# Designs tried in a protein design chat: VH-VL binders against Translin-1 (tsn1). Part 13

Target 1, 220 residues: Translin-1 (tsn1), of Schizosaccharomyces pombe (q9p7v3)
Amino acid sequence: MNKSIFIQLQDQIDKEHSIREKLTAEVDLLDEKLRVLQLLLANCEQNLENQEEILEALEIIKSKTRGLAELASNFPYYKYNGVWDRSIQKVVYLYLLASWTGRLDKSLRPTYSLLSLSEVGQILQVPVFPEESTFHLSIEQYLHAVLSLCSELARQSVNSVISGNYHIPFEALNTIQKVHSSFQVLSLKNDSLRRHFDGLKYDLKRSEDVVYDLRIHKLV
Below, E stands for the ipSAE of ESMFold2; O stands for the ipSAE of OpenDDE; V2 stands for 0.75 times the mean of E and O plus 0.25 times the DockQ between their complexes.

## First folded at step 4 (VH-VL)

Design x1 (from f8 with heavy chain E33R, light chain K52E T94Y; framework fv_felzartamab)
Fold by ESMFold2-Fast, scan of step 4:
Structure x1 (fold): chain C 220 residues (1-220), chain A 121 residues (1-121), chain B 107 residues (1-107)
Amino acid sequence: as target 1 above (220 residues)
Amino acid sequence: QVQLVESGGGLVQPGGSLRLSCAASGFTFSSYRMNWVRQAPGKGLEWVSGISSSGSTIYYADSVKGRFTISRDNSKNTLYLQMNSLRAEDTAVYYCARKYYYGSGRAFDIWGQGTLVTVSS
Amino acid sequence: DIELTQPPSVSVAPGQTARISCSGDKLGDKYVYWYQQKPGQAPVLVIYQDSERPSGIPERFSGSNSGNTATLTISGTQAEDEADYYCQAWDSSYAVVFGGGTKLTVL
């Protein structure tokens, strides 16, 4: 009878639980800030009242993401990445949205365009090339974030017409069309990503309808 | 018309506690982020703590984290700083300052007269 | 993390131009603010967003910010301009950093 084997197994279980708890705690703190930033970015009007709060939230999210990356780099990537995958998708999405709307820096200049995966990695100061045991931004996280951006831009296009901003729907349509065309040339092998992509046609149609209605009424 | 008035400063022994108040008037207090900035005698300005307009986001300088607590009561137009475990190096004039929005920038456009906190026997 | 460095003192004769520098890593990527403090008084904002003047600040005050250095310029300096001057920048979410201050002597 060798009890040492079972003691070693219990120690490994306890260690893995401890690691998961540490990672989950950091993710929970990040998620709290992501929720705040998402609410602040809900309007594309370039509202100056929220601008400093948006910049503060972006810096906190950047700092928390780097802290998570540092902690996570001590553990096997593929064993624990499920703890932060959804949250990091949201980080990428919110930075894409902030850049598109002009909220990313003191210039307040909308880009009306997509940051690349490499650009997001540079901004967040985290690696973008896959390597086992190294925390990195994945291609799948970026592509999910791009699709989420298109859905949000289609939503905000409807709302911007109500506020009398007829430029936003035009820029949103242009962005969604480019994303749709780009995805058509990709060979998507991830089932979750393919299902997310299937929703893009509805965002494109909604955005097209808004711009078409504006053109019929000679507003653009 | 726009005014910030600090109160609550005084002499306190090391390890003691003190609560500072800042009464705001002449503007919509609940719309502005507020800060505490201190200045030790003969020294420069040092940021201590900041609080968002709603009170939901709070930050502290590392030198005071865990010892000081910033809070606000928008119904009373008042900002607070609860100071615990005071040390000799906390001796300073404490200013209440309004953070004003200049696009994506921030500045302290209105300051109170300050209240002196002396940590000594 | 940015640290702002100012010269401890600057002396100028009345009517001359005073220039006070504030240096920090990539400071030109941030907005810089300048505060004037006279003995026994609270600081007063004299320049915001690198170069803008608040209402009530004389036209002789101006600012610039490029690369690693921001500069406060006081043209035709007057006796009442004698004070300590502090630069300030935003270095993180809620954290702000002040320069060490520059004593301007007008003599």
Scores: ipSAE 0.000, ipTM 0.445, lowest interface PAE 16.3, mean pLDDT 85

Design x2 (from f8 with heavy chain E33H S104Y, light chain T94Y; framework fv_felzartamab)
Fold by ESMFold2-Fast, scan of step 4:
Structure x2 (fold): chain C 220 residues (1-220), chain A 121 residues (1-121), chain B 107 residues (1-107)
Amino acid sequence: as target 1 above (220 residues)
Amino acid sequence: QVQLVESGGGLVQPGGSLRLSCAASGFTFSSYHMNWVRQAPGKGLEWVSGISSSGSTIYYADSVKGRFTISRDNSKNTLYLQMNSLRAEDTAVYYCARKYYYGYGRAFDIWGQGTLVTVSS
Amino acid sequence: DIELTQPPSVSVAPGQTARISCSGDKLGDKYVYWYQQKPGQAPVLVIYQDSKRPSGIPERFSGSNSGNTATLTISGTQAEDEADYYCQAWDSSYAVVFGGGTKLTVL
């Protein structure tokens, strides 16, 4: 019945709406660049000529991720992290993919291995520890990104055979097997992460089939 | 118990250098972001630099970029500010401040007593 | 990229309510912090996140923040509340911004 109380509630609603709009706008800009990099990296096994564009996209994504982190650091992390969670998962995933395939720098040297959560944080210059409810890369974001990487590696293994690259399927299988074994040890408490992990068995089977086919035909 | 103690201030000529130290005690230093805030005589507070708990993320005010370097040694519970190419306008009391850790806070909840830096000939 | 503006001084009689404003573009979208500084001493946090009091800060201190203006309110002002008060916010570049400060005189 008190008008002052309802005015205070409306002010809080307006404040939260304004914050979400600002964060969503930054996320949308980041998502545009994530789509560009994803397309560039999807073709990387067949097109080394796009390296300059990949380096530019990586730097823009790093800059926009830090900009988002700085904006988000003005507000409660756990209240607003749902606005950027999916996009940050994709940032981590694309950096993992760029590193694995050798597109992270101009050396063109594939790692064929996973960047750790700490290494991704260092590259992006974003915290990886849940300190002060400050913007950070979470363990769950990293694990989702690793699972996404395995799905993409399985897909690229099929395509690499068409282009005559028989090395990629072996490295992909090795990575997927190590991820699968590592996840078996984890006690996952997140239903979304559990569902994502359930898909890993299909990526593993797909990768095994590619390698098996290559061995039967003595292409490797 | 929780305490920050600054040292290293003094009189220095324009163009000179000083290194400030901030010794932390009574809390887990490696778990907190740390900042330097200065105050010129008779003036207000001005933020100088900040460093994350791990030391991997560092920020500077535009007025000190390229001249000052913030660092920390978590094994010694000490924060540092290396000040180069000092100018008369850098004359101030330099405070070490701990950034608030819990409950959505980003405030400076603990401050040292400050150390005076005077840049004059 | 925000500038915080405070009145340079505020005077209040003992026992009366003091109000110190802090103005900035869209400041209501940010969290505001308030620090008390007595002569020759380090600043002390008195309000964090617009309206919350740290442990040990008297109940007479309160805060609000809406639109373009945050306000520190001291009800039943006492002589020991005489000090300089600074508001603070974080800008989008991860920089700390302080207001110019307000000298509270309790006469």
Scores: ipSAE 0.000, ipTM 0.414, lowest interface PAE 20.0, mean pLDDT 84

Design x3 (from f8 with heavy chain E33S T57K, light chain K52N T94W; framework fv_felzartamab)
Fold by ESMFold2-Fast, scan of step 4:
Structure x3 (fold): chain C 220 residues (1-220), chain A 121 residues (1-121), chain B 107 residues (1-107)
Amino acid sequence: as target 1 above (220 residues)
Amino acid sequence: QVQLVESGGGLVQPGGSLRLSCAASGFTFSSYSMNWVRQAPGKGLEWVSGISSSGSKIYYADSVKGRFTISRDNSKNTLYLQMNSLRAEDTAVYYCARKYYYGSGRAFDIWGQGTLVTVSS
Amino acid sequence: DIELTQPPSVSVAPGQTARISCSGDKLGDKYVYWYQQKPGQAPVLVIYQDSNRPSGIPERFSGSNSGNTATLTISGTQAEDEADYYCQAWDSSWAVVFGGGTKLTVL
């Protein structure tokens, strides 16, 4: 006789659990390197001594993201993407931060601008459109990363003033203002993204206050 | 011990086909991207083709694109190069090489001994 | 993209310093790798990421890379260092370029 429906369901549950365990193991390795890179990027000031370490961390993160993508390509994307979604958001965020601050390559030249989703995909060698691959960088992941960048830029603005760097607050404000304006024209259907966007007004206010204080004290 | 051993080289006529194999041992083959690099007699090194650890990404030098096919079988720890429409200019020692990541850098850290392919009439 | 140019040969007396150049447009913006190849043998990685030595490579081997030129330096050159040397860079994540090679002769 045929295998019962309940036995077949248990087999499927067991297979899905095994897949989640394999994916989680790869995500854990990626998260470890993301923590290292985040610590290295904590300051916006240039430091030649740690630049090689930053480049090494970026390449390791790229390689581990590729490894995760290759493993994940064997399984349905929308069924398992919850396992890596937050980690990939952080990958995108740290690449955006490295580019903005000038730490993405040997030049040490800040861009003070955003890498596009397509540019991040090209750098990481990961597809950006759902139709190209099972594993891809999503629009939602990119937008979350952009919002995280704004929060970090607002934080670094305060710290840069304390260290005597008055240029960073202006570039940060310019970036945050552009992001805020762009988000206001978007029709957001994702509750998580909308909630994250709600925090942007506080980052904008913080950044504005720093610049206003500099102008009042004639430091610019 | 960590080793790469190439085989399948030999004499073939122009327009013919040949399949090279590279047997890997002493490391987790499925975790590394692999490459073929060739060297014509008395000439320098020329990169031919590369394949990612899973086989999902494949790249070729312009000189061989459309004629050569790289593939791998992770269950057998073996890398392959299928060479079609061979020309006299393809005469070379073919090396199998492992790509190793040193963080932001990557290099061919392990090479096989090479297998000679001679294309002549 | 990038093409790497090496001198075809360099000759040095034993104990002297050998310098092998590798030139390419904006090569200093990329990492350069160096391979040693003795007759009838496979290449051996001697320098990675411009200036780093793999385990087992003698300290007399060093490298640098700035502007348009990378240099492999062998101080106190020994007879066993006689070989062909190739520089290599990545012109994309997967595409590889090699220099034409330099034959080092130890007189």
Scores: ipSAE 0.000, ipTM 0.417, lowest interface PAE 17.2, mean pLDDT 85

Design x4 (framework fv_felzartamab)
Fold by ESMFold2-Fast, scan of step 4:
Structure x4 (fold): chain C 220 residues (1-220), chain A 120 residues (1-120), chain B 107 residues (1-107)
Amino acid sequence: as target 1 above (220 residues)
Amino acid sequence: QVQLVESGGGLVQPGGSLRLSCAASGFTFSNYWMNWVRQAPGKGLEWVSGISGRGGSTYYADSVKGRFTISRDNSKNTLYLQMNSLRAEDTAVYYCARELRYSSGYFDYWGQGTLVTVSS
Amino acid sequence: DIELTQPPSVSVAPGQTARISCSGDKLGDKYVYWYQQKPGQAPVLVIYQDSKRPSGIPERFSGSNSGNTATLTISGTQAEDEADYYCQAWDSSTYVVFGGGTKLTVL
């Protein structure tokens, strides 16, 4: 009977809504911690005051990401990944930034290199291979994070010159050039990723201009 | 199997120059910071210089700044230390040392060292 | 500038616990690393990030770091543990800093 069918559809709608609400609540908690870490990393040039707070924020984000992963693994990945996709992109981005700038551990030594997708997965202790019923870091999330890193490095290059740090612009340019070259060999089939990649040329130009100015003044 | 092999050490006169090399194998060389650490005969360890994975950033101990230049050739998996204006106090065994990928400022693998003697 | 101070020597009887200190201003806010060096050999990392052991390092080696002092502890000390031990930290102004070294004697 038609009434029975509509009751079943309503039950499915209610169940999906309940699942999305639970996932959204976990994402909101993660986003709160991501905002904290982003602020800490925005102004951390050789600043030892914030290092313990950064380490604490990284650990909380790792814990919250694993909590989200455990909850999300109970549901179809591709049906619900839109709820956490941007937040997980930001998790990956901030870990890449912390590693690049030397804030990932107490040593304060920059890596000036990209963590691979597998390395990020190992650090966060979450899978990196796609399965419908398993939470994982996607290739698209990683590539978005890498592009976000390039934008941030280009911005930090401008600021670092003002602060008298001339190593950051050179290493930032090297990273952005490597990313740009690597992306050119990829066949991107995701419109959002293609649009994000289109922005990389501006980050590259900004970074090149900073290094060019430093070379004219013989500072690099 | 990670290996670091230093070469280029020897006897040199004060004011002279010498270039040390460190041949790396068994890992992706460009992903790691590399360092030179020295040890004078019967004395302790002294960090000399460090270089980022791509070579864009270099760091020096105050005692060698302006005289020594660290560099690397990632296509040859080789680290270098160009030592100029050498002094008697530069006499030491020079070790090549690798820093772990995610961690900075500590050394998980060391070469056997190469002796530099500055006679006076 | 941070300066790392170690005792020049520590003596211990076989089977007893050896403790080697490394002191520096606010050292507990930094990671400390420990290296073992036997005569004529390159240093070997025995403790990283205050308290962690690399693969192949015996469980009798342990580390701690709080306040101004980091400690390398060797329980059930054996004759083969006789060596020089160096602590190391990173500092933003002086970069890599080593302690002066401690000669451990097992007799």
Scores: ipSAE 0.000, ipTM 0.455, lowest interface PAE 14.2, mean pLDDT 85

Design x6 (framework fv_felzartamab; at its last look DockQ between E and O 0.03; V2 from the best seeds 0.00; counts 0 for: pae E 7.6 > 2, placed apart)
Fold by ESMFold2, look of step 5:
Structure x6 (fold): chain C 220 residues (1-220), chain A 120 residues (1-120), chain B 107 residues (1-107)
Amino acid sequence: as target 1 above (220 residues)
Amino acid sequence: QVQLVESGGGLVQPGGSLRLSCAASGFTFSNYWMNWVRQAPGKGLEWVSGISGSYGSTYYADSVKGRFTISRDNSKNTLYLQMNSLRAEDTAVYYCARELRYSSGYFDYWGQGTLVTVSS
Amino acid sequence: DIELTQPPSVSVAPGQTARISCSGDKLGDKYVYWYQQKPGQAPVLVIYQDSKRPSGIPERFSGSNSGNTATLTISGTQAEDEADYYCQAWDSSTYVVFGGGTKLTVL
């Protein structure tokens, strides 16, 4: 019959709800710009004049990610990280894709390579290996992003044949093969990540088929 | 420190062939795009060919496409340029140039060059 | 296809400011890189991404790029700055493109 205990519990519930609402509002704004950037990058190998839009979107996403990091740093990291986890995966994924396709800067030169987790953190100005429980990019977010990159590279590999950019299928296959072999040596403890990785073989096969078709038809 | 050493230059007849090599050391070769840039005597710089560090996708200037083949052997840290159907206008010093993996379109280290002379 | 045009020569007195231009259609939409080449030597990168200096390049070297023109600026020009200077850009259709070069003479 001590009502003050339950009043305190309700007050804590209300505070936590308020915190989640603030974080979710910021994540929703970030997600809108992520959808814009994803659209811009989907056929970027064919559309070189959209580079200014891509750079603008990248800067907005960087700014919003840092704003989220500042807001989130006022609260216990592991209590609230579920609010932004999937969205931060997508931030990492789109930066990996922009780098691979040559859209991370105005040079328009594809790297055909993976940024490391540390490099993504440096670009976004977000910690990756904090000594404290603060906002950071997690290994699991990065690994999901890498797998998402492979799926998109396989998809763009198919589209690139139509546009006549035959370098993309071979570079995509090389990237997917390296990811596949590298993941084989990981001890994946995250069920979501393991399910995501289990699907990589289909991206690998699709990418292999594109390269095979190019070789058998003497297009390269 | 980074070192790039070209070899294989020399005198060759028009229509002949020559293979250039560039030995790389002081860095993880497979992480870097590599390029050949040439300079005819008394003339400016002209990019010839580039190759990615991963799959080895190749890019060529129009002036050499179909005649030159760039390749690399990452296990030997060596860049190659196979030059076929050589012409007098191919006479130049050929430089091996390194490009950063995580940036685009510029060369931070150059070799000393090797001279190719195509003369009848 | 982008073409990069440089003046063939520029002369300056010691201690004066040298400006070497590089012109191309919408060049400000691209990064511009600058190389210094002294006689008998390989080129050396002096400016990257329009205005950044690599480690070891003196502060007197600076760069800018807007509209159709990039400019390499050497303030307080010294005798050792006498060299050929090349601008360079990357294009998705022609790949790596160099300017024709500018001979800087320090009198």
Scores: ipSAE 0.041, ipTM 0.644, lowest interface PAE 7.6, mean pLDDT 88
Fold by ESMFold2-Fast, scan of step 4:
Structure x6 (fold): chain C 220 residues (1-220), chain A 120 residues (1-120), chain B 107 residues (1-107)
Amino acid sequence: as target 1 above (220 residues)
Amino acid sequence: QVQLVESGGGLVQPGGSLRLSCAASGFTFSNYWMNWVRQAPGKGLEWVSGISGSYGSTYYADSVKGRFTISRDNSKNTLYLQMNSLRAEDTAVYYCARELRYSSGYFDYWGQGTLVTVSS
Amino acid sequence: DIELTQPPSVSVAPGQTARISCSGDKLGDKYVYWYQQKPGQAPVLVIYQDSKRPSGIPERFSGSNSGNTATLTISGTQAEDEADYYCQAWDSSTYVVFGGGTKLTVL
C-alpha cells in the first residue's frame, strides 16, 4: 500500500542518517589509529625503537581501511564519500610518509620517493579506479596526500640536521622540487586542491633554506 | 622487460683504478635504489654500495669506504662504480642489482656481472 | 650489527624436502630474503619478505622467519634446484647483510 509523500521522505531521511552514523563510527575508529601513527612517524628519525609500534599501527590502519571499504561499498559512493574523504587522505599520506622514511615494513629502507596511487592501492588492498558504485582511492585524495607529505618533509629536514642526518634535507628538497614541477603541468579542477598546492611554495622555500645553510656550513 | 647490463671489468694492478657501468632498461630508473654486490671467486655475496633513486644519496660497505664512489646518471639510465686504490681482495664478479621499490632493502633484478681481477 | 650464519652445505635426495637455515640475533624482527645462484649465473630472488614468492618461482619454494632463525624450504626437491642459496637482511647500521651461502646438493 501507498504511503504519504512526507512519510516516504522521512523514511528516506532516517535511512540516510543511519548509514552516515554507521560510516562515521568506522571513520572514528580509523581516526584514532591515524593519530597514533602520525605521532610515531613525527619522531621516526630519532627513534628506530618504535618500529614495532609503527608496523602494528600500519597493519591496523590497513585493516580498518579495508573494513570501511567493505561497508561503504554497500552504498552510493558519491553520496557518502564526504564521510571518509579526509581520513582516507590521511591514510594515503601516512603510507607515503612511512615509505619515504623507511618505516613501511621491516626493511627499514627509505625509498626517498613517492609511492604511486596504484602502489598505495596494492598495499592497502583497496580499489584505485574512480567507479561511482565502488569504494576507491581517488586522484584528489592522492594529490592532497602528496602535498601533505611535502609539508612534513620540509619540517623533518630541520629535525634531521639537528640529529646529524644530512641526507634527509637533500632528499626532501629533491622530492619537493619534483612535486612542485609536476603539479605545474596539471590542470587542477578542484579549488581545495588548488589552495593546498598554493602552500607548496612555502614548503619548497623552507626546504631550500635548510639545504642552503648546510652548503654554506660545509663550504666554510 | 627489465634488463641490467654491466661493463667495464678487467685486469688491473694493485693500487690501480677501474670504472664499472650498468646500463638499465625496461623501468623508470630514477624511481629505484641501485646497488653493487660483488662475489670473489668461489666465495659468497658481499654488498658493496647503494645509491638512492632521485637525489643519489650514497652508502658504502666499510671495506670500500674512501676508495669506491657510486654514482648514477638518470638521464642515461646508467649506474657507475668508480674503484680506486684497488687491492687483491677486491677481485670479484661485480653485479648491478635493483632494489624492489615499496619493500626495499633487497634485490629483485640482477645483471650478469662483470669480472674485476686485481693482480700484480 | 647483525651477522647471518648458514650451514655451508645441505644434501637431499630427489623428491625429499630440503631445509636451509639462516641464523642471526633477533632475525625474526627483520625481513629475510633468499637468492638462488647456479654456477656461472647471477643470483635470482626466490623468496622475499620472509615467505613470499616472486612470479615464476615454483610453489615448492617456501620460507619462514621467527626468533633467531629463518628457513628456506624446498619441497619435493628436483635436480634443477641444485645451487648455492644465500639469505639476506637489511640493517640500519650496516645496510645489506648476506649469509655465507649454502650449497644444496641433490643426489
Scores: ipSAE 0.202, ipTM 0.691, lowest interface PAE 5.3, mean pLDDT 87
Fold by OpenDDE, look of step 5:
Structure x6 (fold): chain C 220 residues (1-220), chain A 120 residues (1-120), chain B 107 residues (1-107)
Amino acid sequence: as target 1 above (220 residues)
Amino acid sequence: QVQLVESGGGLVQPGGSLRLSCAASGFTFSNYWMNWVRQAPGKGLEWVSGISGSYGSTYYADSVKGRFTISRDNSKNTLYLQMNSLRAEDTAVYYCARELRYSSGYFDYWGQGTLVTVSS
Amino acid sequence: DIELTQPPSVSVAPGQTARISCSGDKLGDKYVYWYQQKPGQAPVLVIYQDSKRPSGIPERFSGSNSGNTATLTISGTQAEDEADYYCQAWDSSTYVVFGGGTKLTVL
């Protein structure tokens, strides 16, 4: 047995560890900015007072995402994507939410509509199609983000009624319904995604319940 | 064009059962709440039951609760009403009606109805 | 529980204004819908959310709702307007409630 074999293996282990550390550091910075934007988008209400902050946060996240993409492009995607998958999913989610709530450029999509994966890629200026062996937004990340959006819309639907924004529940229900119908025609191969999708029915129920309650009362 | 076509009506003895169907076309069926409304001969409209689009929440009038079951098969674009323990007072034309809930919550499309007669 | 009360019948001459009332406790706090039904036909929505008119419904149809009474108004009533009219509302306990219906006769 050649001792050199193990030395080489150790070198490889060290290199991989170093790469993961670098990627993690970048993802950590991104996550911090994602938290900020998430707080800013906590309500579907259009608040012109925080619009500039939202746009600034979006630009920062875009920059951080692109930085991550650049770094990650030096390494095999499927070897290291576990480091950023959740964070990138959240990036996509927040951009979907920003667009849906009319906080993003309306020239791309109207308010209360769903950005496509391609459109998100265009906005972030990162690859989506065709998929490469380098950094890209994956279909799975996008689908998870869409489901997360639905959950958030259901949540905000309830809150919007409390705040007197009675139109939001209708738009939320419409979106969730469309997403639910669309997902039913997909052949999901990922267990995580299947589980996440299973939760959508509860979001749908919540949204339906809110709209039903609004039907009982003259609120709009 | 939106179409609703009821079927399954007929003559049945008291205590008997019937299953009504409503075939929907011309719209995305799963996106809409659906309802059954009945009308006894020479009488007014009476709401019977409602069901949500995809989740399938169900609602019933007190007069039919425990006896009738509303359901839907979105893959077949079909609404159902299972009627058990039928009574003479259940005699009516049964309409299926689409409910536009997203903004207005009214019954915007109705079928032509199917007659259910409960008699000994 | 809410009960909706309508007059059994209303008669008007052609060209006159017909008014059909629908009464219920605090009905003004709810949305009221109106349906027209001609003999042998299914009901047709003519007014939704108190005063809104669906596409295809003539402008002579209007609605109002305040206090305990909703009113369907048909200005310049025509012979083809002869029908049964039903008011409808939503209730937290009984869900969908219809009035007893009003037969409008055009003399």
Scores: ipSAE 0.252, ipTM 0.728, lowest interface PAE 2.1, mean pLDDT 92
ESMFold2 (binder alone), look of step 5: mean pLDDT 92; pTM 0.939

